Miniprotein binders against a2bj90. Designs and how they scored, part 17

Target 1, 235 residues: a2bj90
Amino acid sequence: MSRSARRKTSALNTVLRVVEVFASIQGEGPFTGTYSVFVRLAGCNLRCPFCDTRYAWSLEAGKPLGVEELVEEIARYEPSLVVITGGEPLLQRHPLNSLVEGLESLGLRVQLETNGILPAPARDEQLWRVYHVVSPKDVPVRVPGAKLHPSWVDYARATGRAWFKFLVANEQHVREVAEYVAKLGIPRSRVYIMPLTPEKLDMKELLELHSRIASLAVKWRLNFSPRLHLLVQLP

## First folded at step 11 (miniprotein)

Design IA15
Fold by OpenDDE base, look of step 14:
Structure IA15 (fold): chain B 235 residues (1-235), chain A 84 residues (1-84)
Amino acid sequence: as target 1 above (235 residues)
Amino acid sequence: SPEDVIREIDETLEKVWELVAKALEAERRGNLEEAERYQREALELMRKAAELARRIGHEELERQIREYISLIERLIEIIRKARK
C-alpha cells in the first residue's frame, strides 16, 4: 500500500457517527445488571416495526466523533462494561475496530449488540476479542432483508463470546425460536428469549408479559432476558 | 402475485447486505475502489427493490427501501471522500 493509501484509509477508521453516549445498567442478555456505558451508533440496515430506537436509523442522526475523543469520554464513566449498540454498529465496522482497540487498551470490557446480518468478526479484527449479543430479525418476526449470517454460529462455537437474543411475544414465537436454533446448531445455553414489548405498556402489563415469557423460557429450556431498564425505569 | 414480489424484494435486500459486507471487507483490505463498486451494485439493487415495492403499491416498504438507498448513498460518499 502506498503512503497515500494508508493515510486515506486512516480517515475512514477514526470517526464514528454517534447518536448518544450514556451510563446505565445493562438491562438485557447475559450481562444484565452490569453498570455500563452505552454507545449508540447511527445507521441501521433494518426497519424493524418493533424498534424502540428508530431515531438511530439514519447515519445523519449521529454526530461525527473521533475515536480517541470517544474513548476518553467513555473512560470518564469508569464503566464495568462498554456496550456498543445503535441501529447496526457493524455498518461502521472499521472505526468500530479502532474504538474497540482503544477501549481494550484501557482494560475495558466491550459488548457489541448486532442484528447478525453482517458477518461476524474475522480473527484479525479487534472485534474478534469482544463479546457479542446477536439479535436475529428473521425469527420469529421476520423483517425484510433480515438473514442471520452463518459466520455468527461459527464465531460462537469458536470463541464462546456470542449469544443469540430473540424477541418473543407468545409460545408460538418461542417454539419457532427453538426450532430455528436447533436447525442452525446453536446451543440452547447461548439462546435468550426476551419479551417483545408493544408500545405503551403500563408497568403491570410489562411485569405480566415478563412473567409469561420467563415461564415459557423455563418450559422450553431457554435463557430469559428481561428488559430490566424498563422495569427499573433507567435508560 | 404481490406475495411473490415481496419475496423477491426480501431476497434482493439480502443480496444488498451481502454486497455491503463485501464492500466493508474491501475497505478493510484497503481497496476503496472495489468497496465503492460493491456499494454501487448494492445501490442499483436497492433501486430495483424500490421499484418493485412501488409496482405492488406497498408504500411503507417503498419508503423503507428509499431510506436504505439514502444509507447506501452515504456509505458511497464516505468511501469517495476517503479516495480523494
Scores: ipSAE 0.868, ipTM 0.945, lowest interface PAE 0.5, mean pLDDT 94
Fold by ESMFold2, look of step 21:
Structure IA15 (fold): chain B 235 residues (1-235), chain A 84 residues (1-84)
Amino acid sequence: as target 1 above (235 residues)
Amino acid sequence: SPEDVIREIDETLEKVWELVAKALEAERRGNLEEAERYQREALELMRKAAELARRIGHEELERQIREYISLIERLIEIIRKARK
């Protein structure tokens, strides 16, 4: 895009609708245990029954923040990882690319969390170099409107910077996930299964569910993701 | 049947998000007029999905679709403000 065109879109390019910014531990997926700053963007293109961040669904839940200001705020936490999540962050794609550029200029490692409905990054996007955890909602329980964009599989193969994470409650769900990823050609080394915990469980139940799903991960030769933040009671 | 209508709504939502993806790509290329056209096309389809949900009395799905309508309306407003 020419410099003039970028200037015309600068307000779109420099402002994000942000619900919250906070420090915690990444509790899920390949970066579990990492000291992280979470940036939760407003707006979502799904209404998942098991969503634990429903307060981010509406775009009005976010405040407009300038990208430069946001980069400075994030940097003050001295994070080991910046997790961009939401809602669905890719709804704010253009200014999100600007945020990524700012974070990368400071040497900060970035991970994006997405439901994968919108396409994977193009090679000319700042998001191309970011790590992605993609949580498709077509399986095991299909959410209306959910369809993993096929570009995510191509992106994962080309870059090695995407993983696929699925909420499961039992072995039938794991079987469905295994069939799905095999059909799409997603290698099992890029697949995580994670305990479905949308209802509050006591600690005993939570640990038991973790144990069962971890055992299934071993049986099916898939990666296991905990929900570590729930186990250690962090946000 | 209600099942056929729910399937039609699901397919319509998929088309909506494809149009939103096109709008976001147009926005990246600086084509704000095109971005707005895709979002307005997406909005039209979403309104049709809401009517389908109303016809079969699926209150929760209709409510969710109306939330998506609000989202797309806000995205259009953002594009229009950038065009000024």
Scores: ipSAE 0.876, ipTM 0.949, lowest interface PAE 0.6, mean pLDDT 91
Fold by ESMFold2, look of step 23:
Structure IA15 (fold): chain B 235 residues (1-235), chain A 84 residues (1-84)
Amino acid sequence: as target 1 above (235 residues)
Amino acid sequence: SPEDVIREIDETLEKVWELVAKALEAERRGNLEEAERYQREALELMRKAAELARRIGHEELERQIREYISLIERLIEIIRKARK
């Protein structure tokens, strides 16, 4: 039996709980503007008050999907970037590593979105070579149970493949983020501040908030992340 | 004091996710018995957190913690099916 046949047989036994797969533009962080396929995994280990994807919190929100089937579905979109998000994707760590292996075998670039509670990838994981956008939820407003795993800072320094993104509403929040990242030794070049968008914000308010937070990013010498998909009304 | 109990709940949740992380690593290495053991330890600790939230009458936090209990129970179910 060939190595290709062995891999096909193994993939039949590897399953992810997937809420949705769709094409859109990456609207946040360092890859803003990139044509992307989003893979939203079910299950989350936090209940953030400002979460805009509450429908992915329960593991039951996802249907079981074979990794090989998922790789082929993603490839049909011909994405420039595959964004793995959720819930918290690292809750499905083992089959997620299998998905990453399949995507990398097709030459597809992968980015993971995580709240950073679970550890950064080990060197022997397929996830080691993936880009990561880490959104800690213990600052500026602490969500119960949120604690950034310290391995993410080590991983970012060792690989250059992790960035840290924080939701902020005002300058006091930015000050708290700045103090937090300084204490943890996170370089400012890896830090994004992003508008904390409350429910029922109209377009003018959304633009005003973007302008305010962007000005603060310049003042504090941090990177700014928009929520571009909201501004251009894409999913 | 309710504020002391909320702090205890928060610390308990942190410990739960550390145990879940150990379970996920064990699962990745193929040690499903160890993975299930860590998840069951996490589940027991999460039930303690739910009881603490109920004791202080924090209904929203208790509801959220019971959702986490359901998550861990589902993760255990997946491990048990893989062990057959």
Scores: ipSAE 0.879, ipTM 0.949, lowest interface PAE 0.6, mean pLDDT 91
Fold by ESMFold2, look of step 11:
Structure IA15 (fold): chain B 235 residues (1-235), chain A 84 residues (1-84)
Amino acid sequence: as target 1 above (235 residues)
Amino acid sequence: SPEDVIREIDETLEKVWELVAKALEAERRGNLEEAERYQREALELMRKAAELARRIGHEELERQIREYISLIERLIEIIRKARK
């Protein structure tokens, strides 16, 4: 692209609104236990009642950071996985693709966390090649405006790079999730159920909830996701 | 009924996010005029959703929708700055 065209779109293409960058352990989903750098992007298209990252809801919560600067910051941690999360990262889709390009050029493995309302990656996007953990908010408790974009199921089938994670509190929720994923044709091997953790659970209550949901995962032949970072008190 | 209005709001929000998705795709393709057009259409629908929430007195939902209005306004500003 020419210098002129690059300048015209550089801020739109090369700047992300970033709330925080930090190292920790991926505590949820298929990569649980992996040494990771988390990049939390600002802005969200939902207001989930049990969101544990409400501070990322507003786009103003993020600082504008250049993609090249961000890639260098991430690389200094020498992560085994880069987790892009938020808010809803896909609201900043264009510069996000630029970030993914930079990270992949360094051989860094990338996972995106999304509520799945915005479409799955197209084949010509850098996001096409990364891993995705999709957390639909249609079920078991529907959040207004939450509708899983149907392209995520197609993407998961075509690429094998998407998993679906659901917050559940009890067996009724698990049944609703099972019916939902069956209707959409999401195979059980791609489905995780994870404890819906209300604020201010003590450790005993947290462990009891994990045990209950893990037992339900076995009963219903679904994958279980802990909230490992909560159990080990990491960010 | 309030439940019918809440359902209408929910459907309106779904449409808003579909329009935002189209705007983001247009942005990715470099079609900033189209991107802005979709976002302004999304903003109009979101304002309708806010009025519906106010009509039934659902204060929390109205507050959430006004936060979404702010989000879309900021997205439009970003597109406008890139266009000039």
Scores: ipSAE 0.884, ipTM 0.952, lowest interface PAE 0.5, mean pLDDT 91
Fold by OpenDDE base, fold request of step 20:
Structure IA15 (fold): chain B 235 residues (1-235), chain A 84 residues (1-84)
Amino acid sequence: as target 1 above (235 residues)
Amino acid sequence: SPEDVIREIDETLEKVWELVAKALEAERRGNLEEAERYQREALELMRKAAELARRIGHEELERQIREYISLIERLIEIIRKARK
């Protein structure tokens, strides 16, 4: 009788630090308009001056949750998409792979939001199978320590499951993004530009900014991402 | 120049995240000792970066780097708990 050593999956692989779980509409990127459950993970390896989720920067901002319990919680919302975001989700890479495995076993689609500093998933990781929206933070506004890991470009080419989303405020930013993606060999069809929104824009200013950036997207032949949740006043 | 120091800090932070990536890969392979070694090396580089920021009087950058130090310390604690 071969004792199948149940590798006690260490807490390392089974516990996530989670800031919040909520249902909303995906407001950004290729899945804009999708009814989604958002899982905001704690901890970030950047301090972007324009970050709207600063409360997620510390690992201590999140509560420890078991992967199984979190899968059950997410499933109750009957989402069309599960969006894993936070600070930087890939800081919790191992339990995140376990989460993805659980969600995929239920037939749920998963999208990751990442800053692209940490390497793309390997082929043997559960994360290889999901969708990724990579938001580089080295262009157009350089955040210290931000560098897109080259493996994301390779992953995008290999799988077709990655997109690159850039925050822009003006035409100079759009030019810099266009030059950057050309240099890296990222196809324009995989590139989104999104309005860089300062804090405290009113709705009129927000709409005007969206209009300007959308027009620049057309001019530069890039995809446009709204910040739809801000426009419709959803979380 | 202060600009040169800021560049050095930026390059140091890039190296830190490369080490964190190596630690995560070591964890995936089940080599928690190697993972802890990489995180400790990352921590030492972060301490150097904090000192550089202090020397040029960039208080905000120093604060941010100290928060990164706390992050890496927590990652080390997680690894240590998993090794027991």
Scores: ipSAE 0.887, ipTM 0.953, lowest interface PAE 0.5, mean pLDDT 94

Design IA15
Fold by OpenDDE base, last read:
Structure IA15 (fold): chain B 235 residues (1-235), chain A 84 residues (1-84)
Amino acid sequence: as target 1 above (235 residues)
Amino acid sequence: SPEDVIREIDETLEKVWELVAKALEAERRGNLEEAERYQREALELMRKAAELARRIGHEELERQIREYISLIERLIEIIRKARK
């Protein structure tokens, strides 16, 4: 067996730490409304104060799953999209590339969600082929260590398969996002603003927040991402 | 000032994630020894960041950094297992 073949069989490339696998509707970003299987990977390189998935921060929160078994599990749901999320999926970059290869071999579309701290995929990675929603955490609310890696801007320009999603609570946040994306040379057509939701909004408050942020999106000529799953009470 | 120390911690964390990125790239190239070296360097910087947080009495930040230490230690363990 070649050194390459031995790598493909190593646990490093074939085992993921997975928190949960579930089917729902993609509630956020460019694929909003898509029937999706969510694969939440364990481990995160951030501790965002507004994180709604804190249970995924530790690698130990995930169970080790084989890539092949995970592909079979996902396929049983007959998804229109596979969403790879978690803490930070790119911490498990190598087995994640193997997962993407398996899913794409079945003709499944894949969307990654990442905080953008780790570099964008290289051209020779399976991850290069998928869609990416990058959620920078340095703007408008700065999380320590959350610098966007410049390669994501390059990847977006090269492939057209990346979007940037920002959590915003008010017009000042939207302004900061607009300035940030202008400075980085990110096309506005690739930018989504999404409501920053506190943990305990009722449905009325949630709708009002959506309305306010959507109006700001129009005013500032940015795309709007709902939190559709919250609005329709899905996972 | 405590604010200056927080900024220094932030910059240190950025460098840590750059090293983690280099480790992941080394793994991709199949140089697991180099990958482990980068992760160990990241771990040392993260320990320094934890000490900085401790010195300013920022308990929550220290806790978070210690969780990052545990993360990096686990990443090192994964690499070490793959080298055997």
Scores: ipSAE 0.885, ipTM 0.952, lowest interface PAE 0.5, mean pLDDT 94
Fold by OpenDDE base, look of step 19:
Structure IA15 (fold): chain B 235 residues (1-235), chain A 84 residues (1-84)
Amino acid sequence: as target 1 above (235 residues)
Amino acid sequence: SPEDVIREIDETLEKVWELVAKALEAERRGNLEEAERYQREALELMRKAAELARRIGHEELERQIREYISLIERLIEIIRKARK
């Protein structure tokens, strides 16, 4: 790399487009119940009809924040986990690696949430070291353009730091997930099913949906992810 | 059929994200010219996808693809600024 190329890549690696930073409880996946700081990045490569964070779809919905400033902001919350989410965080892959480096230097644990369309981290990326919850959007409800990149399966096998979370509404969806993960050779221990929640559920309906999907998880021998934050009325 | 066109759009969008992935890899290698090339190719495919959606009268899908066009245009602009 020329000195010029290194300087130019350095400038790309220092700023993230951030929608919001907040502290809450991780409500989903393998880290459910963990006191976490959420970093919601702007920009998404999908338009899921069931998305609850549509305001993050545009890159312009985020403010430019320096990585160092963002690390300091996160550290003030004294989190047990840093959750990087958004639209699709891996659209900002390079500055995201810089963010992870900063957070890890402080001894903070990091979890990434991704739709799995973009490739898994390479071994030389800081992202290689963190936990990943991959949420495929091709099964059971197919979103146009969604395809799980095969490298996520390889990454999961190599590192043990990836889990796969699927949104399901009924038993047919759970069956499709079971078939999909079997075909890809994803261990069932790495698979979570989570309730697909419509926008307008009351607490009773939400609880009933959780109960039904949890029962299906047991029946199909899959892990269950709640939407705990919705159940306890946290962000 | 409209269903065939929707499938073609879906496959086109998959190719777009493959190109975006290649662009990100090129950036990682410090080849911003190659990165911009992949993003421009992605943009052209997105424009084709938008036209396909328009032809079948799928207004919501066309709208979504136009938002993706805006996303890719912004990514190109970021790369272009870094190349200066």
Scores: ipSAE 0.881, ipTM 0.950, lowest interface PAE 0.5, mean pLDDT 94
Fold by ESMFold2, fold request of step 20:
Structure IA15 (fold): chain B 235 residues (1-235), chain A 84 residues (1-84)
Amino acid sequence: as target 1 above (235 residues)
Amino acid sequence: SPEDVIREIDETLEKVWELVAKALEAERRGNLEEAERYQREALELMRKAAELARRIGHEELERQIREYISLIERLIEIIRKARK
């Protein structure tokens, strides 16, 4: 059997636990502003205090969807980007690789969002070929159990397809991020700082926080990520 | 001290996710028996972390760890179904 035939059979039997599929814009990181379809996978290996998607933490929050059917659903949106997020999508690694294979076969551009605890893709994984935005939770505010897997830095260097995004509230946080990325050898061009938003900010407060963090990004020569979807009130 | 126990829990959680990573790699290579062994070792360590959190009275951390136990149990179920 050819590789293509074996992968087709596997994809027909592979199931993902999916919380939701919806169209929106990518509001964060290097692809900010792109018309996207978001696929939120169930299950997470962290319990971040500022998580705004707590409903995706349990694996049981997801409905079982076949990979082939999910690819068809995604394709109907005609997305410019498919954003795979969650919980932590890499907990469903095997069927996730099958989903990526299906999306790539249709020429769809894929980005994964991960907390980086589980390792970066190996060269023989379909995930190797897609884009990754990695959000470590061990700095500036450590979440218990968080530790960035070192393979993400190696992956970013080898492929140029990974960026690192950090939630910050003030200059002390930015200093801690700068020290951390320097220690790990992550170049500034791959680093985004993004506003750490407390619950229930009004629009004025949200804009003021964006302005403050953007000014710090310039000062520290780091990339700035907005939370654009919050500013324009999209999911 | 309670701070030493919290540090031990944190380090234990890191080891758990390293074992889960090994299980996922074994699964990717078709080694489902090995994948299950790694997940069961991860589950044992997670249960140790839960007991440590209980002993120092850290209710929120204990609750979070029990949710991780549930997650690993579900991952084991998925592997076991694939093995049949």
Scores: ipSAE 0.871, ipTM 0.948, lowest interface PAE 0.6, mean pLDDT 91
Fold by OpenDDE base, look of step 21:
Order: sequence, then C-alpha cells, then structure tokens
Structure IA15 (fold): chain B 235 residues (1-235), chain A 84 residues (1-84)
Amino acid sequence: as target 1 above (235 residues)
Amino acid sequence: SPEDVIREIDETLEKVWELVAKALEAERRGNLEEAERYQREALELMRKAAELARRIGHEELERQIREYISLIERLIEIIRKARK
C-alpha cells in the first residue's frame, strides 16, 4: 500500500459519529445487571415503529469524535463492560474496529448491540473478538428491509460470543421465534425473548407485561431478557 | 396491487443493505472507488423505492425511504472526502 493509501484509510478509521456516552446498568440480554458505559452511535438502517432511540437514526444526530479521545472518555468511568449501541453501529464498521482495538488494549470488555442486517465480523476484524447481541427485526416484528444476515449464525457457532434477542408481545410471537430459530439451527440457549414495550406503559403495566413474557419464556424453554433499566428507572 | 408494490419495496431495501455491506467490505480492502460505486448503486435503488411508495400513496413509507436516501448520501460523502 502506498503512503497515500494509508493516509486516506486512516481518516475513515479514526472518527466516529457519536450521539451520547453515558454510564448505567446494562438492562438487557446476557449481561443484564452489569455496570456499563454506553456508546450510542449515530445512523440507523431501520425505522422501527417501536424504537425508543429515534433521535439516533440520522448520522447528523452524532458529533464527530476521535477514537483515541473516545477511548480515554470511556476509560474514566472504569466500566465493567463497554456497550456499543446506537442506531446501527455496524454502519460505522471501520472506525468501530479501531475503537474496539483501543478498548481491548486497556483490558476492557466490549459488547455490541446490532440488528443483524449487516454481516457478522470477519476473523481479521477487531470486532471478531467482542461479544455480540443480535436483535433481528424480521421476526416476529417484520420491520421493512430487515433480514438477519446468515453470517451471524455462523459467527455464533464459531465463537460462542453471539446471542439473539427477539422482541415479543404475545405467545404467537414467541411461537414464531421458536420456529425461526429452529429453522436456522440457532441453539435455544443463545435465544432471548424480550418484552416489546409501547412508549406509554405505566410501571404497573410494564411489570405485568414482563411477568407475562417471562412466563412464556419458561413455557417455551427460552431465555428471558428484561428491560431492567426501565424497571429501575435508569438510562 | 399496493401489497405487491410494498413487497417489491421490501425486497429492494434488502438489496440496498446488501450493497451497503459490499461497500463496507470494499472500504476494508482499501478500495474506496469500489465502495463509492456500491453506495451509488444502493442510492439509485433507494430512489426507485421512494418513487414506488409515492405512486401507491404510502406517505409514511415514502418518508422513511427518503430518510434512508439521506443516510446513503452521507455515507457517499464520507467516502468521497476520504478519496481526496
């Protein structure tokens, strides 16, 4: 590679568009209860009608931040986990690999949240080494343009570092998830169902919904993900 | 039928994200010209999808597709700046 090609690739790989950085408890998936720093990246390739972070959909909603500066900011919180989320983090795949490299060099654990539309990490990417929670939007919620990329199933089998989190509102949704994961050959031990929460639920309704979906998880022999941050009123 | 058009739009969106994935892979390989080409192809398909949504009078779907157009245009601009 010429010196010019290395300089040009360097500019793409050093800046992320970031909406917010904050500390909280991971409320969802296999890392529920973990003290975490959340990095919410800007830009999404979906417009889910139930999205609670619509403000992150535009790339313009994020500020350009250098990877090195972002690593330093994250490290100051002394997190037990760094959660990369946003709209869709993998839209910023290359600078995201640079971020992961920086965070791992400090011994920090990293977990990615993704909708699974874009391909899983390749073996030569820094992202290969981190944990992934894939949240498909094709089943049962059927968001337009959403399709789980098959490489995530392969990645899960190869590494054991991926889980699949499905949004469900009722038993029919849980059935559809069970059939879908069976068809794809995803082990049930890697599957989480999570309550699909409308924006206007009060705390009583939220608890009742959690109870119903948790009971369905037991019935259908699937893992349950809470929305813990909503239950304890954290970000 | 409007339902057939909606299905065609959904299939088009899937193809768009496949092209975006190819662009990201081209960027990883350091081929920014190829990356820009894939993103421009994605943009063209997304514009066709917006026109389909408009023709059936699905205003909300058209709005969402136009937001995706803006996303892809920004991705192209990022690549273009890196190529200079």
Scores: ipSAE 0.855, ipTM 0.940, lowest interface PAE 0.5, mean pLDDT 94
Fold by OpenDDE base, look of step 11:
Structure IA15 (fold): chain B 235 residues (1-235), chain A 84 residues (1-84)
Amino acid sequence: as target 1 above (235 residues)
Amino acid sequence: SPEDVIREIDETLEKVWELVAKALEAERRGNLEEAERYQREALELMRKAAELARRIGHEELERQIREYISLIERLIEIIRKARK
């Protein structure tokens, strides 16, 4: 890149649209139980009917924050993990790479959550070094425009730093996930199934659903992700 | 059939996200002109998808696509500001 191209790209790389920053316990996926700071980015390329964070869909729902200021804010929480989530974080890919660089410079571990529509990180991106939990939206419940980008399978094989988390409501969904990951050549050890909660369930119903899906995970030899934050009533 | 149109919309949305991906890659390479071109192509496809949804009377899908149009318009504006 020319010095001029680097200067023009610098403005793109310094500001994120952020909905919220908060500390909690990671409730989902391979890092369940970890004390984490969540950074919810604004803007999403999907409109999932089961989305629990619809308020993050618009870019305008987020405030512009400088990367440096955001790194300082995150560091004050002394997190065991930084979770980058939102709508779709990879819509803000360039300033997100700058954020990761800042966080890693402080020795902080980072996990990204993505819907997997946009390509996996390239080797020269800071995002290559972090952990990724990919949540495909083409199976079992298809959202229009959702297609898992093949590069995520390649990234998972190359790095061992990606997992795939699928929302399931019943055994038919679990079957469809099992067939899908087999077809794509995703190792079962990298697959999580998680309860799909389309509506607000009471605690009893939520526990019963978790029990059913966990039993299906054992039966189908897949990993189980709880929604731990819902079970323990944390953000 | 309405089902065929819905499938066409779905395929169009997939192409849009491929173009957004190409735009992001162009930005990474420092080619903001190319990035803006891909986003504008994506915007045009989204407008076509919105019209298809309107024609079949799928109001919710049309609404969602219009929200995607707004998203892409903002992405274009970000690129335009960086090009000045």
Scores: ipSAE 0.877, ipTM 0.949, lowest interface PAE 0.5, mean pLDDT 94

